# VHH binders against NACHT, LRR and PYD domains-containing protein 10 (NLRP10), part 12

Target 1, 318 residues: NACHT, LRR and PYD domains-containing protein 10 (NLRP10), of Homo sapiens (Human) (q86w26r167to484)
Amino acid sequence: SLVVLQGSAGTGKTTLARKMVLDWATGTLYPGRFDYVFYVSCKEVVLLLESKLEQLLFWCCGDNQAPVTEILRQPERLLFILDGFDELQRPFEEKLKKRGLSPKESLLHLLIRRHTLPTCSLLITTRPLALRNLEPLLKQARHVHILGFSEEERARYFSSYFTDEKQADRAFDIVQKNDILYKACQVPGICWVVCSWLQGQMERGKVVLETPRNSTDIFMAYVSTFLPPDDDGGCSELSRHRVLRSLCSLAAEGIQHQRFLFEEAELRKHNLDGPRLAAFLSSNDYQLGLAIKKFYSFRHISFQDFFHAMSYLVKEDQ

## First folded at step 23 (VHH)

Design y5 (from x2 with D30S)
Fold by ESMFold2, last read:
Structure y5 (fold): chain B 318 residues (1-318), chain A 121 residues (1-121)
Amino acid sequence: as target 1 above (318 residues)
Amino acid sequence: EVQLVESGGGLVQPGGSLRLSCAASGFTFSNYAMAWYRQAPGKGRELVAGITSGGSTSYADSVKGRFTISRDNAKNTLYLQMNSLRPEDTAVYYCAAQREGFYTWNFPRYWGQGTLVTVSS
């Protein structure tokens, strides 16, 4: 069986997928149905040194603990959760080979097409826009849509986000009085952006006099709150414009080449200082063979999409 | 170098409470899922409670309603509040950590050394 779990950016697909793996492990979900449930981040698949099933299992299990033969003995008792199909990016060498004489399919595509482990269960999460690329690979998939936060879930999110009850009440009151903002908070990723923005305003002692009136306003409020000042303590509109343009160019280049993980050298190419931009970029260390490399990504895919859209406006200003 | 150090185990009577702590270092704590496993003598290690990097929790049926897992990302510490303890809860309790990129809970990436909990009159 194959299930496609789809929803717009930020609807909580990754949170749900990771919760499902944990619920299976505690016996809460699908008791007795699977011997192993594997979570696979499609964003991180590019880091696999080889496109082989054995390598994927070693990464999921830790190489020194992987009973690969036992795992593969009963493939019908395996579940693979492939999270973020829309964030799948190909290794550079694989892209060059596909432009050459011998096309190759990725391991995940072979799993989805049921060429590899045809009896295993799959759950794939994706944004709807990527369905165009996914649908040709599917056979008899069940589709499930995630809508986002209920009104009760939004209220609970605000109360849990702000450890101070007075802050939570103030923030939620601001949101509730703006119908567009309240409806936008149905999307958990947007709800996070709004809460982060409000918390940042409160931490800086600022009073929220005007609320955002659309999605662009919401992201711009966040950007203006967290875009760092000049290193020498002065504020310069030109310096902030340079950083904003650089974030836009990084996002645009990433989307153009279908890349979601960036090396530190790529940040330097765009004149970006990753540690100063933690509000927009997160970093993780990845073990690649014996080496450890630091990679950056936008905190949420919605930021990459937002800065990409902005890049058209920044180019017009040139 | 990754370290997970459990504390808070001990002897407690049935119906009593204990709070376990796991101090973590050597990785970005907020990016990792965390869990408590336990192993009674002569038995396999079992997952008791887990918490994702995003804060979602799950519990084995045997402890649901009695145990509460929590994390403090500012202190890089994982907790397990154990209430209404029973003799069958007697085990060595292990802290475990898991990076949420490629994984299965059958094989957590890092383990602590364990802390003994004995529930007896």
Scores: ipSAE 0.774, ipTM 0.943, lowest interface PAE 0.5, mean pLDDT 81
Fold by ESMFold2, fold request of step 24:
Structure y5 (fold): chain B 318 residues (1-318), chain A 121 residues (1-121)
Amino acid sequence: as target 1 above (318 residues)
Amino acid sequence: EVQLVESGGGLVQPGGSLRLSCAASGFTFSNYAMAWYRQAPGKGRELVAGITSGGSTSYADSVKGRFTISRDNAKNTLYLQMNSLRPEDTAVYYCAAQREGFYTWNFPRYWGQGTLVTVSS
């Protein structure tokens, strides 16, 4: 009762995982098989200060609504969806040693190795690059590969993305006429970037005369559309280049230190104004003990990878 | 402070239509999944329709094909278009929001105050 969903970045693993939780809740998926289905973002697991099963359940249920004893009475009726195994940030070894645990005995590792809740069902999503770290933890696993959007699914995505059907038709027509864009939209994450770019162009009254020719061009089109100017009254182009370089710097530092969540102080270290960069960074407030702290992440996992790759080019052009 | 404010409820005859709205504030709307629950007199709350932050939808069998959930992230508003209404759809309808980091739909994070829908001849 362990399934691994594999796919490259942006192939729809998170979208599928979140839809599965919702489909279960409406009774569409696995009716009668589970009492609880929990979604767990592996990127955010580092925020579990105690890294205990009870804390995980409190986070999933909210502090006022966690019937932990009832939940754990029948572990075989539980499904945990562990989304983004490749985005796990390893706790500091000093912290683990203070609790009498080795680094390999983190909560998620104990769940995956079936040392904790051995009868529960698990669904783990990951990029293939992390399989080397995941496979040693597995006892018995079924592997499923996610292939991306069919042509029909791409059409439906455009229809659902745009509020206005005429707008959706215009956007899809533009994409269908560009073989490179159309094939790139097979990857749902890229499809989202393309739709966001086109929506941004339409909202600004711009006509699309030349379309992107590759994946890099697609991300650059999005960046050029949504990159805000600095409020200091400087030239918009200079401010946009500064912000772009800062985003690249944040992404590169994050990858180097295996970090996917950033505190507001870290954004300031890179001279980034998080609230103004909603097109690139999402934020959430987390209660950590008595304090509430705001953490940022790249809005889509592919943005961190894209800005990291771009950082090599930006440095050489300086 | 997080706030979910429902509107659009009322009295309608069987076979009629209503459109519910839920105005959201106090959180980044586009990062949250949203849902409509309903509670008929003397019954518990049930999830009738949900929509993820990415736009994926799901419906309970009892409303599938008749109800349509949608969201407008620019207006921070959730909608429920209810067509072909039946007397058993009579309930208080609640807007709910869920952060998609650690969650289960057994316990949504935030609730609205509810809006009454009455379907009666």
Scores: ipSAE 0.761, ipTM 0.935, lowest interface PAE 0.5, mean pLDDT 81
Fold by OpenDDE, look of step 23:
Structure y5 (fold): chain B 318 residues (1-318), chain A 121 residues (1-121)
Amino acid sequence: as target 1 above (318 residues)
Amino acid sequence: EVQLVESGGGLVQPGGSLRLSCAASGFTFSNYAMAWYRQAPGKGRELVAGITSGGSTSYADSVKGRFTISRDNAKNTLYLQMNSLRPEDTAVYYCAAQREGFYTWNFPRYWGQGTLVTVSS
């Protein structure tokens, strides 16, 4: 079977995908149907050492002596969850080869096209805009739309996010009184941004005077709140602007080259300090053979999209 | 070095409660999904409760409503609150960690040494 989960950025596709793997493992989902469920983050596929299915499976098994040969004997009992098809990355070295799929991309495409393991089950998550790239690969697929938070779920999220009940209530009150914010919070990723923004404002003793009018304003409010001060202790507007510009540049370059993971050297190239930008960037350690390597990514793809969009505005001011 | 150290196991009467803890070190705890496995005598190891890095939880039907998995990222600690314990819950309980990039819960990346829980009258 082939299922496509589609939803806008931040609607919770990744959350659902990971939950599904866990539910299967606990025996609550697909009992007896699958012997193995493999979760594959598409943005990390570029980190594979080899462009082979066996290598992918070894990677999923944490280099454990997994019986890969045995696993592959019963493909009908395998489920692959390909999370974030839209985040499939091109290798850095292939900058010059504009034409064609990378071997790693090809590996997934062959799997999706049912050329490789035609009897296995696939669940693929993607954003709607990337669906047009996925559709040609699909023969028969069921499509499921992920819509985000219900009203009850929104309220629950605020209560869970804020440890202080009074703060939670205050934050939620602000959001409920603003139709734009309330609607925006239907998207879990945006809801987090809003909660973080409000928490930041509360901690700083700032009164929320102006409410965002659109998603861009929401991100701007967040960025304004969490941009780090200059190393010299001065919140110089110039320094903040520089960091913003650098983040925009990083995001834009990433989008342009379909890159969503960044090495520390890349951050340095853009004069960015990863640890200081924890509000915007997350870091993960990846096992690459015998080596561990740290990569950075935007905390959410929506941040990368936002900063990419902002890159056009920042360039115009130069 | 990655370490997972379970604690809190022991002997308890049917209907009693225990709280297991798993102290994690050597990796970025907040980026990992965590789970509790158990292995009863003569049986295979089974996942009883799991929690994603984002906080989503899942439970085996056998423990649903009785067990609660939680995590404290600030303390790098995983918990399993076990209530209404039954003799069939007797097992060695293992803490497991999984990175949420390429993974399967068939083969968690890291394991603890386990802690014995015995439910007996």
Scores: ipSAE 0.884, ipTM 0.971, lowest interface PAE 0.5, mean pLDDT 91
Fold by ESMFold2, last read:
Structure y5 (fold): chain B 318 residues (1-318), chain A 121 residues (1-121)
Amino acid sequence: as target 1 above (318 residues)
Amino acid sequence: EVQLVESGGGLVQPGGSLRLSCAASGFTFSNYAMAWYRQAPGKGRELVAGITSGGSTSYADSVKGRFTISRDNAKNTLYLQMNSLRPEDTAVYYCAAQREGFYTWNFPRYWGQGTLVTVSS
């Protein structure tokens, strides 16, 4: 069986996918149906050196001695969750061409076409814009749309986000008083941005007098709260503008080339200090042979999209 | 280097409470999913509670309503509040961490050494 979960950026596809893996592991979801459930980030697939099923299983199991024979003995008892099909990097396809492999021969394409492990179950998450590339690979698929947080789920999210119940209540009260902000929190990615912004304001001792009125204002409130000052001997506002321009240029270049993971060298090319920008960029270390290599990404694709859109304003401000 | 250090285990009477802590270092805590597993005498290790990097939680049926998992990303610490403890909760409790890029909960990426919880007479 094959299910495609689709929805716009930030509607909770990744949150649902990760929740499903965890719910399966606790016995809450699909008890007795699967022996293994594997989560696979399509954004990170470019890091698979050989694009072979064994390597994928080793990465999922965390060591080179994964019990591959045991796992594959009953492939009908396997579920693969391929999260973020729209986030497949262009270098992944170019990497395959360079090695003499066509896009149709990539591991993910073979899984989706049911040529590899045809009896296993698949769940694929994607934004609708990628369906044009995905549909030719599908044979028999069910399509499900993800709509985001219910009102009950929003309340629950605020309670769990803040360690202090008083902070949670104060933050939720601010959000509930603004209909646009409250409705925007239906999208879990935006809910996270809003909670982070409010937590940052409260930790800085600031009182929130004006709330954002649209999604652009929400992201700008976050940016203005967490943009670090530059120690370069200029005005802090000018230094923040320089960092903002650099984030915009990184996002624009990434979107132009369908890149969602960035090496440290790419950050340096854009004059960005990754460790100082943890509010906007996350990093992970990867073992690539004997070397450990650090890669950065925007904390969510919505940030990359936001900075990309913002880049048009930065260009016109020249 | 990655370290997960559990604490808070001990002896408690049925109906009592304990709070377990797991101090984490050597990785970006906020990017990882975290979980508590337990292993009772003569039994296999089971996942009892988990929390994603985004804060979503899940619980095994045997502990639902009695145990609460939580995390403090500022302190790199995972917690398990265990209330209404029963003799069958007696086990070694292990903290586990999981990177959410390529994974299965059959094999968490990192384990702690465990802390013993005994619920008895």
Scores: ipSAE 0.760, ipTM 0.938, lowest interface PAE 0.5, mean pLDDT 81

